# Designs tried in a protein design chat: VH-VL binders against q9syd8. Part 11

Target 1, 210 residues: q9syd8
Amino acid sequence: MSSIVEHVVLFKLNDDDVDSGKINSMVNGINELVNLDQVLHLYCGSIHRLITTTASDFTHVLHSRYRSKEDLNAYAIHPDHVRVVKESESIREDIMAVDWIAEQAPEALAPPLGSIGKITLLKLKENVMEEAKLEIMEVMKEKFEGIDQITVGENFSPGRSKDFSIGSISYFRDLGEIEAVDDQMKLQNDKIRDYVDDTIVVEFNVPSSS
Key: E = the ipSAE of ESMFold2; O = the ipSAE of OpenDDE; V2 = 0.75 times the mean of E and O plus 0.25 times the DockQ between their complexes.

## First folded at step 13 (VH-VL; framework fv_rocatinlimab)

Design p2 (at its last look DockQ between E and O 0.50; V2 from the best seeds 0.00; counts 0 for: pae E 4.4 > 2)
Fold by ESMFold2, look of step 13:
Structure p2 (fold): chain C 210 residues (1-210), chain A 124 residues (1-124), chain B 107 residues (1-107)
Amino acid sequence: as target 1 above (210 residues)
Amino acid sequence: QITLKESGPTLVKPKQTLTLTCTFSGFSLSTSGVGVGWIRQPPGKALEWLAVIYWDDDKLYSPSLKSRLTITKDTSKNQVVLTMTNMDPVDTATYYCAHRTYYYESGTYYFDYWGQGTLVTVSS
Amino acid sequence: EIVLTQSPGTLSLSPGERATLSCRASQSVSSSYLAWYQQKPGQAPRLLIYGASSRATGIPDRFSGSGSGTDFTLTISRLEPEDFAVYYCQQYGRSFTFGGGTKVEIK
């Protein structure tokens, strides 16, 4: 397949009764959706590190991949997914979603176990033109030594993106690989900083075992 | 094209039971994610949600009115029925039924299509 | 139960002016679960904004929503004659709650 759809959701989950197990039930229910025919990859888990100036303290992340927008929609309305959404409404205090097309699918759709995922979401200044958006995405797409895979794209689902319009996800073998590219990442960020109003960075661990 | 229409008595005496029927078209309550709810509006007052029933027969009721409300559906007739016991003059309101479904763009459910409403007056 | 308090109760403005309507929640609510409705006299409510900031189908771009946490705002950037109506916010997260409404009327 030449392109895929990336789906990223950030959740602020809060259960007033910590003994209820509702957060774990939601996370487990979402992760079971990886077995749906429409889903190429899906992982939901706790955020390891959140860097943001927004008011929301997101606690959990979902990353999933689909062959097309049609498959993402079929997942979204699938009875199993809709039931998880209905049953978890009481613990979802905030939610944010960004969807984009990755023009070139990574070789490995599911990252290696023990990988660190890094999601970067950008809110651009109001006066940013389309050519500048393309420049920003080309800068973000640069793959440094240590990055196992990266995709970048413009959000096509504005309804709950909180005006964040560019998303990227990259996977690193471990935390040391992220630290090893720190200077190159700072230079990359400096190249685009003048276009950007706000940034959300999420890091999460892919479990080492099934 | 989704449409809903409320029907039932327009005048009810105190202590009687009100039964309202919502008849709809353009959707089915057998479709995953679909629900039909009831909302009322006393004259000159704000909207107040009463109940909702979903495709899987799950039901939610306003906590303050739960003991007086029953919501049921007949999927083959495209109908949802609300029963409210022990009516009182403060229950005088326009009663609306409304469609709600999961919207991918919002990640949750909204009352997106409403009936015209029916005014129910409770007086001796 | 979450209480939504709308202010002002009545907003008297002329066509062409900007309207700013406030909805405040008694506890934090997700912006994804907040909606705004418009209700004209003798009509059923009409969905205007969902997810705090997204316009429903067919809603003009002069309507915009914003906010998070406990504070949400509906803005009408330039009032048209047809915009004089009552506006309600609604929350869906833990229960189904409507605000008390803000009436936008001609000055």
Scores: ipSAE 0.249, ipTM 0.643, lowest interface PAE 4.4, mean pLDDT 86
Fold by OpenDDE, look of step 13:
Structure p2 (fold): chain C 210 residues (1-210), chain A 124 residues (1-124), chain B 107 residues (1-107)
Amino acid sequence: as target 1 above (210 residues)
Amino acid sequence: QITLKESGPTLVKPKQTLTLTCTFSGFSLSTSGVGVGWIRQPPGKALEWLAVIYWDDDKLYSPSLKSRLTITKDTSKNQVVLTMTNMDPVDTATYYCAHRTYYYESGTYYFDYWGQGTLVTVSS
Amino acid sequence: EIVLTQSPGTLSLSPGERATLSCRASQSVSSSYLAWYQQKPGQAPRLLIYGASSRATGIPDRFSGSGSGTDFTLTISRLEPEDFAVYYCQQYGRSFTFGGGTKVEIK
């Protein structure tokens, strides 16, 4: 397939001060956005695992896919989307978004039901050369056993990304598969550690049924 | 061109209710992603947000003043009305209404256009 | 409730000098939720910076915003006579609170 746009949003919802019903309503509202014509895939849910060095304590994740930047933009200004954004103002504490182009779309636009999504965001050190960025992305693109799909790209939305400039998303068949490649992932991180200032890793569960 | 103008009494007695009207042009409250809010500023002091109303009639109030505030809109007249009950001298301030809208670049809403404000004095 | 503390309270500078204004949040705030306003005497506030670092329409490039988490900064690279005003930061998460303001006055 042709290229695809990856859209990742991390946000912090306040569980202490907000009725759980409001959170659920928000999440459901976001997930309903999957029905928009511009959206190829969309899922919003709770973060299962968050690994960060200095980043905020995010509680929820959104991953969506688009055919183009134009579709992403159309999505962004769509009445249903702006409404959901507005409604979330009362309960969200923090938010960031990273967008990148995957040069090669995954075989399946939607991840497998019951799979686990893993998002890796990298904040690079200052003065990292473009050549180095390419190398970093190549390293990150390695598809380990158990990975159903993986994309990597450079963020093109710096205003929302909290200086994170590289994004990756992979989907695993199950938690066991993630654990199985843990050592390999560590080695991978070691290869690029000299270029990285901060890292956010998010794991989340894809529902077993739509 | 977006413009907003506040109108209402400039003098209110203690314990009375203040009613302010924001009349605007250049935009419509029927447009998705549009809101109008009220912000006040006591003389020589900082700004304080009071309330906001959106195109879909959703409303938000300052937590500390919520019990005293009511915000409504008349889309056909391009007006937003704020009422504040039980006024006190401490409520003396310049009251502003402001346009709020969604910025897709940053993914959230901002107050980007303000009225010139109206000074409301609460005094016996 | 998030409290924004601005410093200094007053900044006395001459035209042509660099101004650095600080806004500190009591807890972490998304950059998307942080805005700066300029208010001149007898005038309404004007949106200056949104999303912590984006200039509003018509704002000169001598104004810049930066920061993340709890620390945000407004910088005026070279003060113009018309820049002497009070500047407020504001956050849009969990209510819309303003800082106490920094007055930039002519030395």
Scores: ipSAE 0.483, ipTM 0.817, lowest interface PAE 1.3, mean pLDDT 93
ESMFold2 (binder alone), look of step 13: mean pLDDT 89; pTM 0.889

Design p4 (at its last look DockQ between E and O 0.46; V2 from the best seeds 0.00; counts 0 for: pae E 2.6 > 2)
Fold by OpenDDE, look of step 13:
Structure p4 (fold): chain C 210 residues (1-210), chain A 124 residues (1-124), chain B 107 residues (1-107)
Amino acid sequence: as target 1 above (210 residues)
Amino acid sequence: QITLKESGPTLVKPKQTLTLTCTFSGFSLSTSGVGVGWIRQPPGKALEWLAVIYWDDDKLYSPSLKSRLTITKDTSKNQVVLTMTNMDPVDTATYYCAHRTYYYWSGTYLFDYWGQGTLVTVSS
Amino acid sequence: EIVLTQSPGTLSLSPGERATLSCRASQSVSSSYLAWYQQKPGQAPRLLIYGASSRATGIPDRFSGSGSGTDFTLTISRLEPEDFAVYYCQQYGRSFTFGGGTKVEIK
């Protein structure tokens, strides 16, 4: 397949008023959703690093991939997913989701084991022209050394994205590789700074084993 | 067409236990993604969520009132029962039951259909 | 606990006028967690808006919701006689708390 749907969810979870282990139970429940037929890839886990200016203090991240918007929708209404959402009611405080189409799917649908995922979400300033959006995404698509895969796209779920309109996800082999491209990424951010109102950057670890 | 109706005593003495029954139609609590909850409203005041029960018998209670509340269901009768212990005049309110279901656009559950409510007065 | 503060407490307007109702949260609330209800005297609340900006089934397009973070707004573009009621916001995060309500009354 040439294109895939990227689905990113950020959670703010707490267990202050619930039984111990509730968060882990929820996370495990979510990760079991990877077994659904319409899911190409799915991982949910703790955020390692969160960089944001005005957004909530998210604690967990979910990344999943689908063949189409139809599959994403089927996923959303699947009984197992619906159940997990219900179970989250006792511990969730905040949530946002960003969905985009990656026109070019990565070679591997699942990220490498032991890799680090990096999600970048952009909230653009008002009145940013479509041409500018395209330029922004092109800038964001730059594949630096150490990046195993990267996708960028425009959000097509505005009702859940807290006005964040552009998303990207990249996977690195290790933390060292992220650090190695830090300056390059800063330069990249500088190129699009004038268009950006807010940014969320999330880093998370992919388990070394399934 | 979804309908809900609350029934039970309209007068309760202080320290007594209130038992309310919600009888509904148009849906089943055997259906995945379906729940029924209770919300109350003191006269002239705001709404307060009390409890919810789901198709799989999962339950959630208001943290402040959890120790006083019990919610159960009888799927075969299309009924949900709420008990509230140690009633006080401050608990005087209109009690509503409401249908709760998943809305995939928002990715969460909502109270979308409500009963007409029953006024419960707590008085000596 | 998340506290929702609605303002104004009472809004006096005439039919045909625009109504703007505010709901402010004590902490950031996801748009997906914010809903609006309408309650007429002697009736149960009716769901108007969910996900901060999505209209429930059967709700006229004169009703709209907006906002994010801590500030949310319900707008009635042109008040109809049947729109005079109390409106509540609700958050679906922790404890599903409601605002204190705004009464829209006839001027």
Scores: ipSAE 0.813, ipTM 0.906, lowest interface PAE 0.6, mean pLDDT 93
Fold by ESMFold2, look of step 13:
Parts: structure tokens; sequence; C-alpha cells
Structure p4 (fold): chain C 210 residues (1-210), chain A 124 residues (1-124), chain B 107 residues (1-107)
């Protein structure tokens, strides 16, 4: 397939009754949605590391993939999905979402088991022109040794992005691979930082077993 | 096309039980992601939510009023019924029913269509 | 639990002027769960804004919302005659809390 839709949601979950199990019920309920026909890939889990100075203290992340915006919409309104949202309203303190089209789908839609997922979301300065947005995304797409896959795109999700307009997701074999590219990532960030008002970086662990 | 209409008594004596019916059209309460809620507004005061019932018969009640409220539905009649016990003059308000549904781009549920409301006066 | 305080209580303006309405929460509220409603005399509330800044279907772009944390604002960039009404903010999601309202009236 030549393109896919990336869907990223960040949640701040807080359950005043720590013994209630509502957070686990929500996470498990969302992960069961991987079985829907429209879903190419889906994972929800705890955030391992959140790097930002201005965002909410997000605790959980969802990453999922779809063939099209129509399939994302069908997932969103699916009876099982809307029930999970209803049942988890009491523990959702904050939410944001960023969606983009990856023009070139990765060879493997499901990331390797045991890998580290890294999501980068950018809020751009008001005066950034479309030419600069394309340059930013080309810089972010650069693959370094150790990156298993990466996609980058401009957000199309209205109303939930908190003004973050560019998103990327990449997967690494382990934490050492992220550290190994640190200098290259710093140089990449230097190329674009003059266009950027804010960044959210989320790292999460892909489970080693199902 | 979505419409809701409240019906029931406009005058209730203290200590009596109020029963209000919401009759709606343009949607079905059997549709996943749909609910109907009740909200009231005392004269000159803020709106106050009372209860919600969802398509799967799950129910939410305002914590401060929960012991006095019962919400039920009859999907075949397109009706939702609210019962509130032990009415008091402070319960004088306009009572609204409202459609509640999931908006996927908002990531949550919203009250999007409301009835015109019915004024219920509690007077001795 | 969360109290929403709206100010001013009454805002007297002329058609064509900008209206700025404040909603302040007693503790931090996610912008994703903040809405604004318009209520004209004798009518039901109408949803204007959800998610602090997103316009509901059919709402003109002269209505805009902003804010985060404890401070939220509804702006009407140029008042039309039909905009003179009472405006309520609401926190939704975990529970449903409404503000006390701001009446926008003709000066």
Amino acid sequence: as target 1 above (210 residues)
Amino acid sequence: QITLKESGPTLVKPKQTLTLTCTFSGFSLSTSGVGVGWIRQPPGKALEWLAVIYWDDDKLYSPSLKSRLTITKDTSKNQVVLTMTNMDPVDTATYYCAHRTYYYWSGTYLFDYWGQGTLVTVSS
Amino acid sequence: EIVLTQSPGTLSLSPGERATLSCRASQSVSSSYLAWYQQKPGQAPRLLIYGASSRATGIPDRFSGSGSGTDFTLTISRLEPEDFAVYYCQQYGRSFTFGGGTKVEIK
C-alpha cells in the first residue's frame, strides 16, 4: 500500500480510586479494538517518558493505523469504541489527538515486539509558511541507522490537536538505539527549532509478548 | 430532524413525586453512542445536570441528587422518563431533556440538541 | 466539585462591538472538556463551542473560544443583533458543571 493514516492520542488518566481498575479496563478495552476490520495496527499503553515543558502531564498513549480517513472514522464510531469512551469518561483528565497521512507506508505495519516507540509532535510559530512546513517534514523523515521505521505528516485532526500541526512516529529496537542517534537528532532539531514554538516527545514500550 | 419534547405536570405540591417524560424523534436510543440527559434551570440560576441514560441502559446521576432520581427509557416509544421524589419549592425550575452523543473529533460526548423545556413549579 | 465563575455578570454593548466573556475554573480543566452555550430568552441553550475552541455545526466564525488551565474566553468579534443573549460555559467529561452565565445586552 502506498499511504496510510496514522492516529495518535495522548491521555492524561487519573483515577481517584486506585483499586477501581478503571485505567486497566480502558487500556484493555482500547487494545481489543485491534481486532476491528478497519484497524491495521493499534496499541495503547503507558508512556515511558514524556518530554515537554508546556503540555499536560500525559500518562498514556494510543497509536493506530488505518488504510484511509474513512476507516479511521469507522473505527471512531464503532459501537465498541464509543462504549469504551463512555465507560472511561470519569478517568480522562485530558486528551489530545494528532492524525496524519503517511505518504509511504512502512513495510511492516506492526512494529517489532519489544521495540521503543517515539512520537514527536510540533507546534509551529504563527508565521511559518507552507514551504517551511515541507522542509521541516523532510528533515524529520531522515532515517538514521537504528530506526526501524518512521512516518511524518501534517495533522488533519480538527479540534483536538492543541495547535500541534506536525507529527511523527518512529520505532527503535531498544533504548540503546535511541541513545545512539542522540547527536544526529540534536542536529536535526537544530535545523528546525527556529520554526517551532513547542514540542511534545513521547516514548513508550512495545510489549515483548502478546 | 432531531427533536425532543418534555411533558409532565407544571405544578407539584411539596413532598410529591415529579414524573417527566422526554419524547424524541430523529434518532433512536438503540443506536450505539447515544444518550438522553435531563438538565434543569431554577429561575435566575445556572443550569444543573440531573441524569443521563445511554443506549446500553447505563445511567449517570448527579451525586447531590442521586437518592431522589430515577431515569428509565422505553426505546420502542422513543421516550425517557425522569422521576424525582420529595419535591421542595427550591426544585422549581425549567426542566430540559437533551440528546447526548459521541463526537469523534472531540474525543468525548456532548449535549448537542435540547428540548424547549417545561417549567415545574413546586408550591404549597 | 469544580466551580466555574463567569465574568462579567452583565456586558452591555452595541451591535458591531467585540464581546469578551470570561470563564474561570476553581481548578485546572482540560481544554478538551470545556464548552460554551448561548441561551436566548424563552429558548433552550444552544451549543456554540466545544473543546474550548472548536465551533459547533452551523456556528458563525465570529464566535471563537480560547484558553486553558483555569482561564477560558469566549469572543464574539462583531456583535450581531441576534447575539444578545446569555452565555454559559460548561465543563463536561468527568462531570457536568455549568458557569453562572454572562448576559450580553444592548447598551
Scores: ipSAE 0.495, ipTM 0.757, lowest interface PAE 2.6, mean pLDDT 88
ESMFold2 (binder alone), look of step 13: mean pLDDT 88; pTM 0.876

## First folded at step 14 (VH-VL; framework fv_rocatinlimab)

Design q1 (at its last look DockQ between E and O 0.48; V2 from the best seeds 0.00; counts 0 for: pae O 2.5 > 2)
Fold by ESMFold2, look of step 14:
Structure q1 (fold): chain C 210 residues (1-210), chain A 124 residues (1-124), chain B 107 residues (1-107)
Amino acid sequence: as target 1 above (210 residues)
Amino acid sequence: QITLKESGPTLVKPKQTLTLTCTFSGFSLSTSGVGVGWIRQPPGKALEWLAVIYWDDDKLYSPSLKSRLTITKDTSKNQVVLTMTNMDPVDTATYYCAHRTYYYESGTYLFDYWGQGTLVTVSS
Amino acid sequence: EIVLTQSPGTLSLSPGERATLSCRASQSVSSSYLAWYQQKPGQAPRLLIYGASSRATGIPDRFSGSGSGTDFTLTISRLEPEDFAVYYCQQYGRSYTFGGGTKVEIK
């Protein structure tokens, strides 16, 4: 498989009726969608760590993978998906989504069990040229020892992106691996800082067992 | 393509029950991700949402009016029915039914196609 | 309870002019859940904008939306004769709240 579609959604979930169980029902309902024919990988869970320069308090993350934009669209209108969306309307205070094509699919489509996922979303300064976008993505693709897999791309779905236009996802074996590359990551961030208006970084835990 | 039309009485006495029917074409209410809702507009005032029914028979009602509203559907007839009890002159309004469907770009449901509306006057 | 307050109540302009309509929320609302509708006399509302800034199918480029937090704007870059109507904002998704409307009328 030469390329895949990455789909990332951030949710701000809040349930006014704490006894309703609606947050758990939504998360479980979304995770069950991994069984759809269109879906290569899907995980939804709570955000372990959120770093943002905005005031948004996203609480949950969805990461999923598709072989094509057509399969992502088929997932989106699938009866099971649209039912989960309907049933969870009352608890979704905010949402954003970023979609990109990873030109080189990872060898393993499902990340390692027990790993830490890290999503980085960039909002670029006004009038950043295409050449600069390519430079930014080249910097973000740098793979350091400790990173299991990484994909980076330009968003193709502007409707829910809140003007965030570049996304990446990487997986690390555990939190220690993220900390081990801290200096390299800070240097990487400094290389692109002058182009960037806003950043969202999300870290989440991949479960160790089913 | 998608068309909705409201029908029912145009004049109702106080304390009576209003029954409105929405007849639609260009979609089926058995299709996943589809709903039909009711919205009203008192003369010279803002729109006010009343109720929605979805393809799976799930229903939502405006909290302030919930005790007075009942929404039902007949998918074989392409109809949705709204019943509102204990009508009062303040309920005089144009009543609209509207198609509701999932929009991927917004990540949630929208009212995208509306009927022409029917004016219901509650006499005094 | 989220209240949407639209201003001005009436906007008197000539064809060709730019119209700027305001919608203010009583508390912060997601831009992903903000819509605009157009309603002409004797007609049903027409969806113009969803997600604060996305045009619905068939809506001309002269209509644009923007905003976040508590302050949202609908802009009509050059008024056409058919644009003289009442415009409503709506918060949707978690709950369904409409603004009071702004009437755009011929000066």
Scores: ipSAE 0.574, ipTM 0.791, lowest interface PAE 1.9, mean pLDDT 88
Fold by OpenDDE, look of step 14:
Structure q1 (fold): chain C 210 residues (1-210), chain A 124 residues (1-124), chain B 107 residues (1-107)
Amino acid sequence: as target 1 above (210 residues)
Amino acid sequence: QITLKESGPTLVKPKQTLTLTCTFSGFSLSTSGVGVGWIRQPPGKALEWLAVIYWDDDKLYSPSLKSRLTITKDTSKNQVVLTMTNMDPVDTATYYCAHRTYYYESGTYLFDYWGQGTLVTVSS
Amino acid sequence: EIVLTQSPGTLSLSPGERATLSCRASQSVSSSYLAWYQQKPGQAPRLLIYGASSRATGIPDRFSGSGSGTDFTLTISRLEPEDFAVYYCQQYGRSYTFGGGTKVEIK
């Protein structure tokens, strides 16, 4: 398959100051963007698990896919997208976005229903060489048993990524499969530890029905 | 090019209501992502955001001043109106209106164009 | 509400010198939502930097912005006479808030 663009957004909503109705309205509004022609896949929902060293306590995640950077840009300026972005301004405390090109598109552009999404973002230490970055991404590309799909890439939106420069997203068939590869993941992290300043790991549930 | 101009009374008595009008050109408040905001600055002091109104008529107010502020728009006239009730000498300031936009490519929000401001003095 | 604290309050420098202005946020702010303005006496603020590090149209390259999280910096690499002014940082999001400003004055 040809390359695709991965778009990941993490945002923090203030649940204490905002009613659930407003949050639901925003999330629903975002998910409706899946109907735009430029969008290959889009899901927005609550974060189930967040692991981070220094980053904000993000509450929600958006993952979407596009055929190209051009389509991503067209999406960005679409009135419907602009509207939901504005809507979120009133309830959003923090936000970051990471975009990367996946050299090979996954077989299924939409993840399996009921699967678990896992996003890993890496903030690298200063003066990491380009060769090292490539090695890091190669390490991250390892597909373990239970992983339905995985993509890794370098962020091309540095102004929005809070200095996180590498992103990956994988979808697991179920929660049990995540636990099954925990040790392998730890070993993988050990391989790249010396290059990493901070890490954000996000897990979220894909609905069982659309 | 985008231009904005503030108009209204330059002198207000305490406890009275201030009404300011922003008349703009070079853009439409019907354009998605566009807004118009008000910012004030007391003499020799820092800037303070007051309110913003968006193309879809949604509004956002400064939390500390929300109870006193009302912002409205007339898209057909390219005007935005700000009212502020119960004025006090402490509210003496230069009041600016500004064009608000979303830079989609960079994901940034901006007050990129400003009026020259109008000095409003609150005095008995 | 996010509070932006600028330091120093006043910076006295000579033309040709480097100016470094700090803006600290009370909580983490997206770089995309951080801007810098310049204001000269009797004038409206002028946008300098947006997205923490992007220069607005017409802004000389001696102006640069950097930072993330809670710490942001505006740098003027080599002060020109016309650069002596007050500078404000601003954040966007749930609300719009400005810092207290830094006055860059001639020594």
Scores: ipSAE 0.240, ipTM 0.724, lowest interface PAE 2.5, mean pLDDT 92
ESMFold2 (binder alone), look of step 14: mean pLDDT 88; pTM 0.856

Design q3 (at its last look DockQ between E and O 0.09; V2 from the best seeds 0.00; counts 0 for: pae O 3.1 > 2, placed apart)
Fold by ESMFold2, look of step 14:
Structure q3 (fold): chain C 210 residues (1-210), chain A 124 residues (1-124), chain B 107 residues (1-107)
Amino acid sequence: as target 1 above (210 residues)
Amino acid sequence: QITLKESGPTLVKPKQTLTLTCTFSGFSLSTSGVGVGWIRQPPGKALEWLALIYWDDDKLYSPSLKSRLTITKDTSKNQVVLTMTNMDPVDTATYYCAHRTYYYESGTYLFDYWGQGTLVTVSS
Amino acid sequence: EIVLTQSPGTLSLSPGERATLSCRASQSVSSSYLAWYQQKPGQAPRLLIYGASSRATGIPDRFSGSGSGTDFTLTISRLEPEDFAVYYCQQYGRSFTFGGGTKVEIK
C-alpha cells in the first residue's frame, strides 16, 4: 500500500464519578472499532508522557490508519463510532485532532506490541511559507537508528486541530531507544525552532501481549 | 430540509403537567448519530437545556429538573414528547425542540436546527 | 457549574461596521466545546460557530470566532442589515450552558 491516512486524536477525559467506569468503557469501545472494515490500524490508550509549552492536560490518545480520506470519513460516521462518541460525551473535557497523509506506508501498519509511540504536533508561526513547511517535514522525517517507523505530514483537518498544522508519529522498541536519540532530537528541534510557535509531544505505551 | 415544530397547550395552571410534542421532518430518529433535545427560554432570560433523547433511546435530563421531566419518542410518527410535572409560574418560557447530530468536522454532537418555539404561560 | 458572561450587553452599530462580542467563562472551557448562536426577534436560535472558530453550514465568512481558556470572541467583520440580532455563546458536550446574550442593534 503506497500511502495511508494518519489520524491522531488527543482527549482530556475527566469523570467526576471515578467509580462509573466511563473512561474504561470509552477506551474499550474505541479499541473495538479496529474491527471495522475501514480501519487498517487503531489504538486508544493513556498518555504516558506529555510535553508542551501550554497548560494542556490531555490524558488519552487515539492513533489510527486508513487507506484514504474516504475511509476515514466512513469510519467517523459509522454507527458504532457515533454511538461511542454519544456514550462518552459526559467525560470528554477537551479534544483535538490532526490528520495527515503518509506517502509511504510503514512495512507494518500495526506497530509491535510493547513499543512506545511518540507523536509530535507543531503549531507554526504566522509567516511560515510552503517552502519552509516542506523543509520542516523533511527534517522531522529523518529516521534515526532506534526508530522503528515514522510518518510526517501536513494536517488536512483544520477545524479541530487548534491551529497545529504538522504532525508526526514514530514508534520505538522501548524507552531506552527513545533516550538513545535524545541528542539527535534536540538538534532536530534546533533546526526548526525559528518556525515554531508551539509543540505538543505525546508518548504512549503499546501494551504487551504477555 | 430539516424542520421541527413544537405543539401543545399555551396556558397551564400551577401544579399541572405540561405535555409538549415535537414533530419533525427531514430526518429520522432511527438514524444513528441523531437526537432531539428540548431547550426553554424564559422571557428576557438565557436559554436553558432541559432534556435530550437519542436514536438508540438513550435519554439525558437537566440535573436540576430531572425529577420533573420525561422524554419519549415515536420514531414512526417523527415525534418526540416532553412532559414536565408540577408547573410553576417561573416555568413560563418559550419551549424549543432542536435537532442534534454528530459532525465529523468537529468530532462532537451539535444542536444545529431548532423549531420556532411555543410560548407556555403558567398562570397565577 | 460553569457560568458564561457575555459583554457588552448591547452593542449599537451601523451596517458596514465591525462587531466584536465577548464571552467569558467562570472557569476554563475547551475551545472544542464552545458555540455561538444568532437569535433574531421572534425566531429560534441559529447555530453560527462551533468549536470556537468553525462556521456552521451556510454561515457567511464575515462571521468568525476565536479564543481559548476563559475568553472567547465572535467577530462580524462587516455588519449586514440581517445581522442585527442577539448573540449567545454556549458551552456544550459535558453540559449545556448558555451565556446571557449580546444584543447587536442599529445605531
Scores: ipSAE 0.690, ipTM 0.846, lowest interface PAE 1.4, mean pLDDT 89
Fold by OpenDDE, look of step 14:
Structure q3 (fold): chain C 210 residues (1-210), chain A 124 residues (1-124), chain B 107 residues (1-107)
Amino acid sequence: as target 1 above (210 residues)
Amino acid sequence: QITLKESGPTLVKPKQTLTLTCTFSGFSLSTSGVGVGWIRQPPGKALEWLALIYWDDDKLYSPSLKSRLTITKDTSKNQVVLTMTNMDPVDTATYYCAHRTYYYESGTYLFDYWGQGTLVTVSS
Amino acid sequence: EIVLTQSPGTLSLSPGERATLSCRASQSVSSSYLAWYQQKPGQAPRLLIYGASSRATGIPDRFSGSGSGTDFTLTISRLEPEDFAVYYCQQYGRSFTFGGGTKVEIK
C-alpha cells in the first residue's frame, strides 16, 4: 500500500485543422509509452464529457501512474516521451497537467477494463488556508458506492496546472454507477463551494480490451 | 521574500562527517511541489548537485555520492540538514542550499533561490 | 547519468558583442528540463533561463535560450559590462547535473 504519483494531462487538439489519422497516430504513440519501465499505468484517449466554467474545451485526456516523483521525472525526459511531446506540439492548441501524490495506491494500478474514469480539478479562491485545503481533500476522498478506486491530492506541478491546485481521479464500474451518485456528488460540491473558484470535471471511457 | 542561509563548520578533518544546516524563510517545506537541495562548488570549479528533499519527505541523492549523503528536514523550524560522511580534501568546496519549485510551464523543477553558500575546507 | 558539456570553456568578447554559449547533452533531454545560470565571483548562481527558452523573473531580454534534444544554446545579444561571468547549464530529471561552465570574459 505504498504511495504513487498521479499524472493527469488535458489537451486540446484542433479537429478542424488536423486529420483524424494524425490524431490517432499521436494517441497511439502516447499509449505506447505504457511500456516504459517507469510507468505503472498509462492511458490516453478522448474525453467523453467535459464540465467546466472557464477552462478550455479540452478534447483528450491522459492518466498515468508512477512509483515516485523520480520515476515521473525519468519518464518526462525519456527520449520516447520527448518525441511524443514534440509530435503533439504540432497539433495541440492547449494543454494542462496536474500531478499529485496518492498516499495509498489503489489495489489495482490499472483501472478495470470498460470502466469510466472521472477526473476532478479544483481551482481554489485566493487566501484559502492550508487547513481548509486539507478539509477540501477529505471531502473529495469520500468513496461512494460504485467507485472502484479514488485518489485525491494537492498538485505539485503548478507551472502547468493553470492555477488548479487540487486533483482527484476515480474510476466507476459503469455509467449507471456515475448517475447513481449524482446527488451525493452535488452535496459534496456544496460543502466546498465557498473555497472553489473554478472546477474541471472530465469523464472518459476505459477500453473494454487492451 | 525567499531567503536561505547555510550554517555549520567551516573546517573539517579528513574522514570526519560534515553536518550543514540550511535555514530558510519566505516559504514552507510543507507546500506541495517545494523542495530544498544542496549544491557544492570546489574553488574555481563547476557546480555539483548533492541532494534534494521534497515537501513530502521524499529524497534524491547524487548517484556518485549517495552512500555518503543524508538529507533531512524539520519543517517546523524551516531547516534542512545535510550530512556527508568520510570527508576528504577533494570535498573542499562552497556548499549552497537552494529553494526548489516546479515550473509547470516548462515542466521542470528549478533551483530559483540560493543561499550565499558556506566554504567548507577539509584539511588535517 | 546525463552529462552536459559546455563550450567553449572561455569566451573573450567586448561589450556590445554577441555571445553564443553551447550546452551539449550526452543523451536527449526535454527542453522543459534545461536551465541556465549566471554566476559572478563571490556570489551564488542566479537562474537565467528555464525550460530551455523561458527567462526567469527580472532577467533582461538580451538573454535568450534555445535548442532541443542534445544541443542547447544561451545567447546574449549585446553584452553589457555586468554580463561578464560564468554561465552554467543544468538538466532536471532523475538527477540534477550541471555543465562544466563557460566563462565569458572581457577581451
Scores: ipSAE 0.046, ipTM 0.551, lowest interface PAE 3.1, mean pLDDT 90
ESMFold2 (binder alone), look of step 14: mean pLDDT 88; pTM 0.872

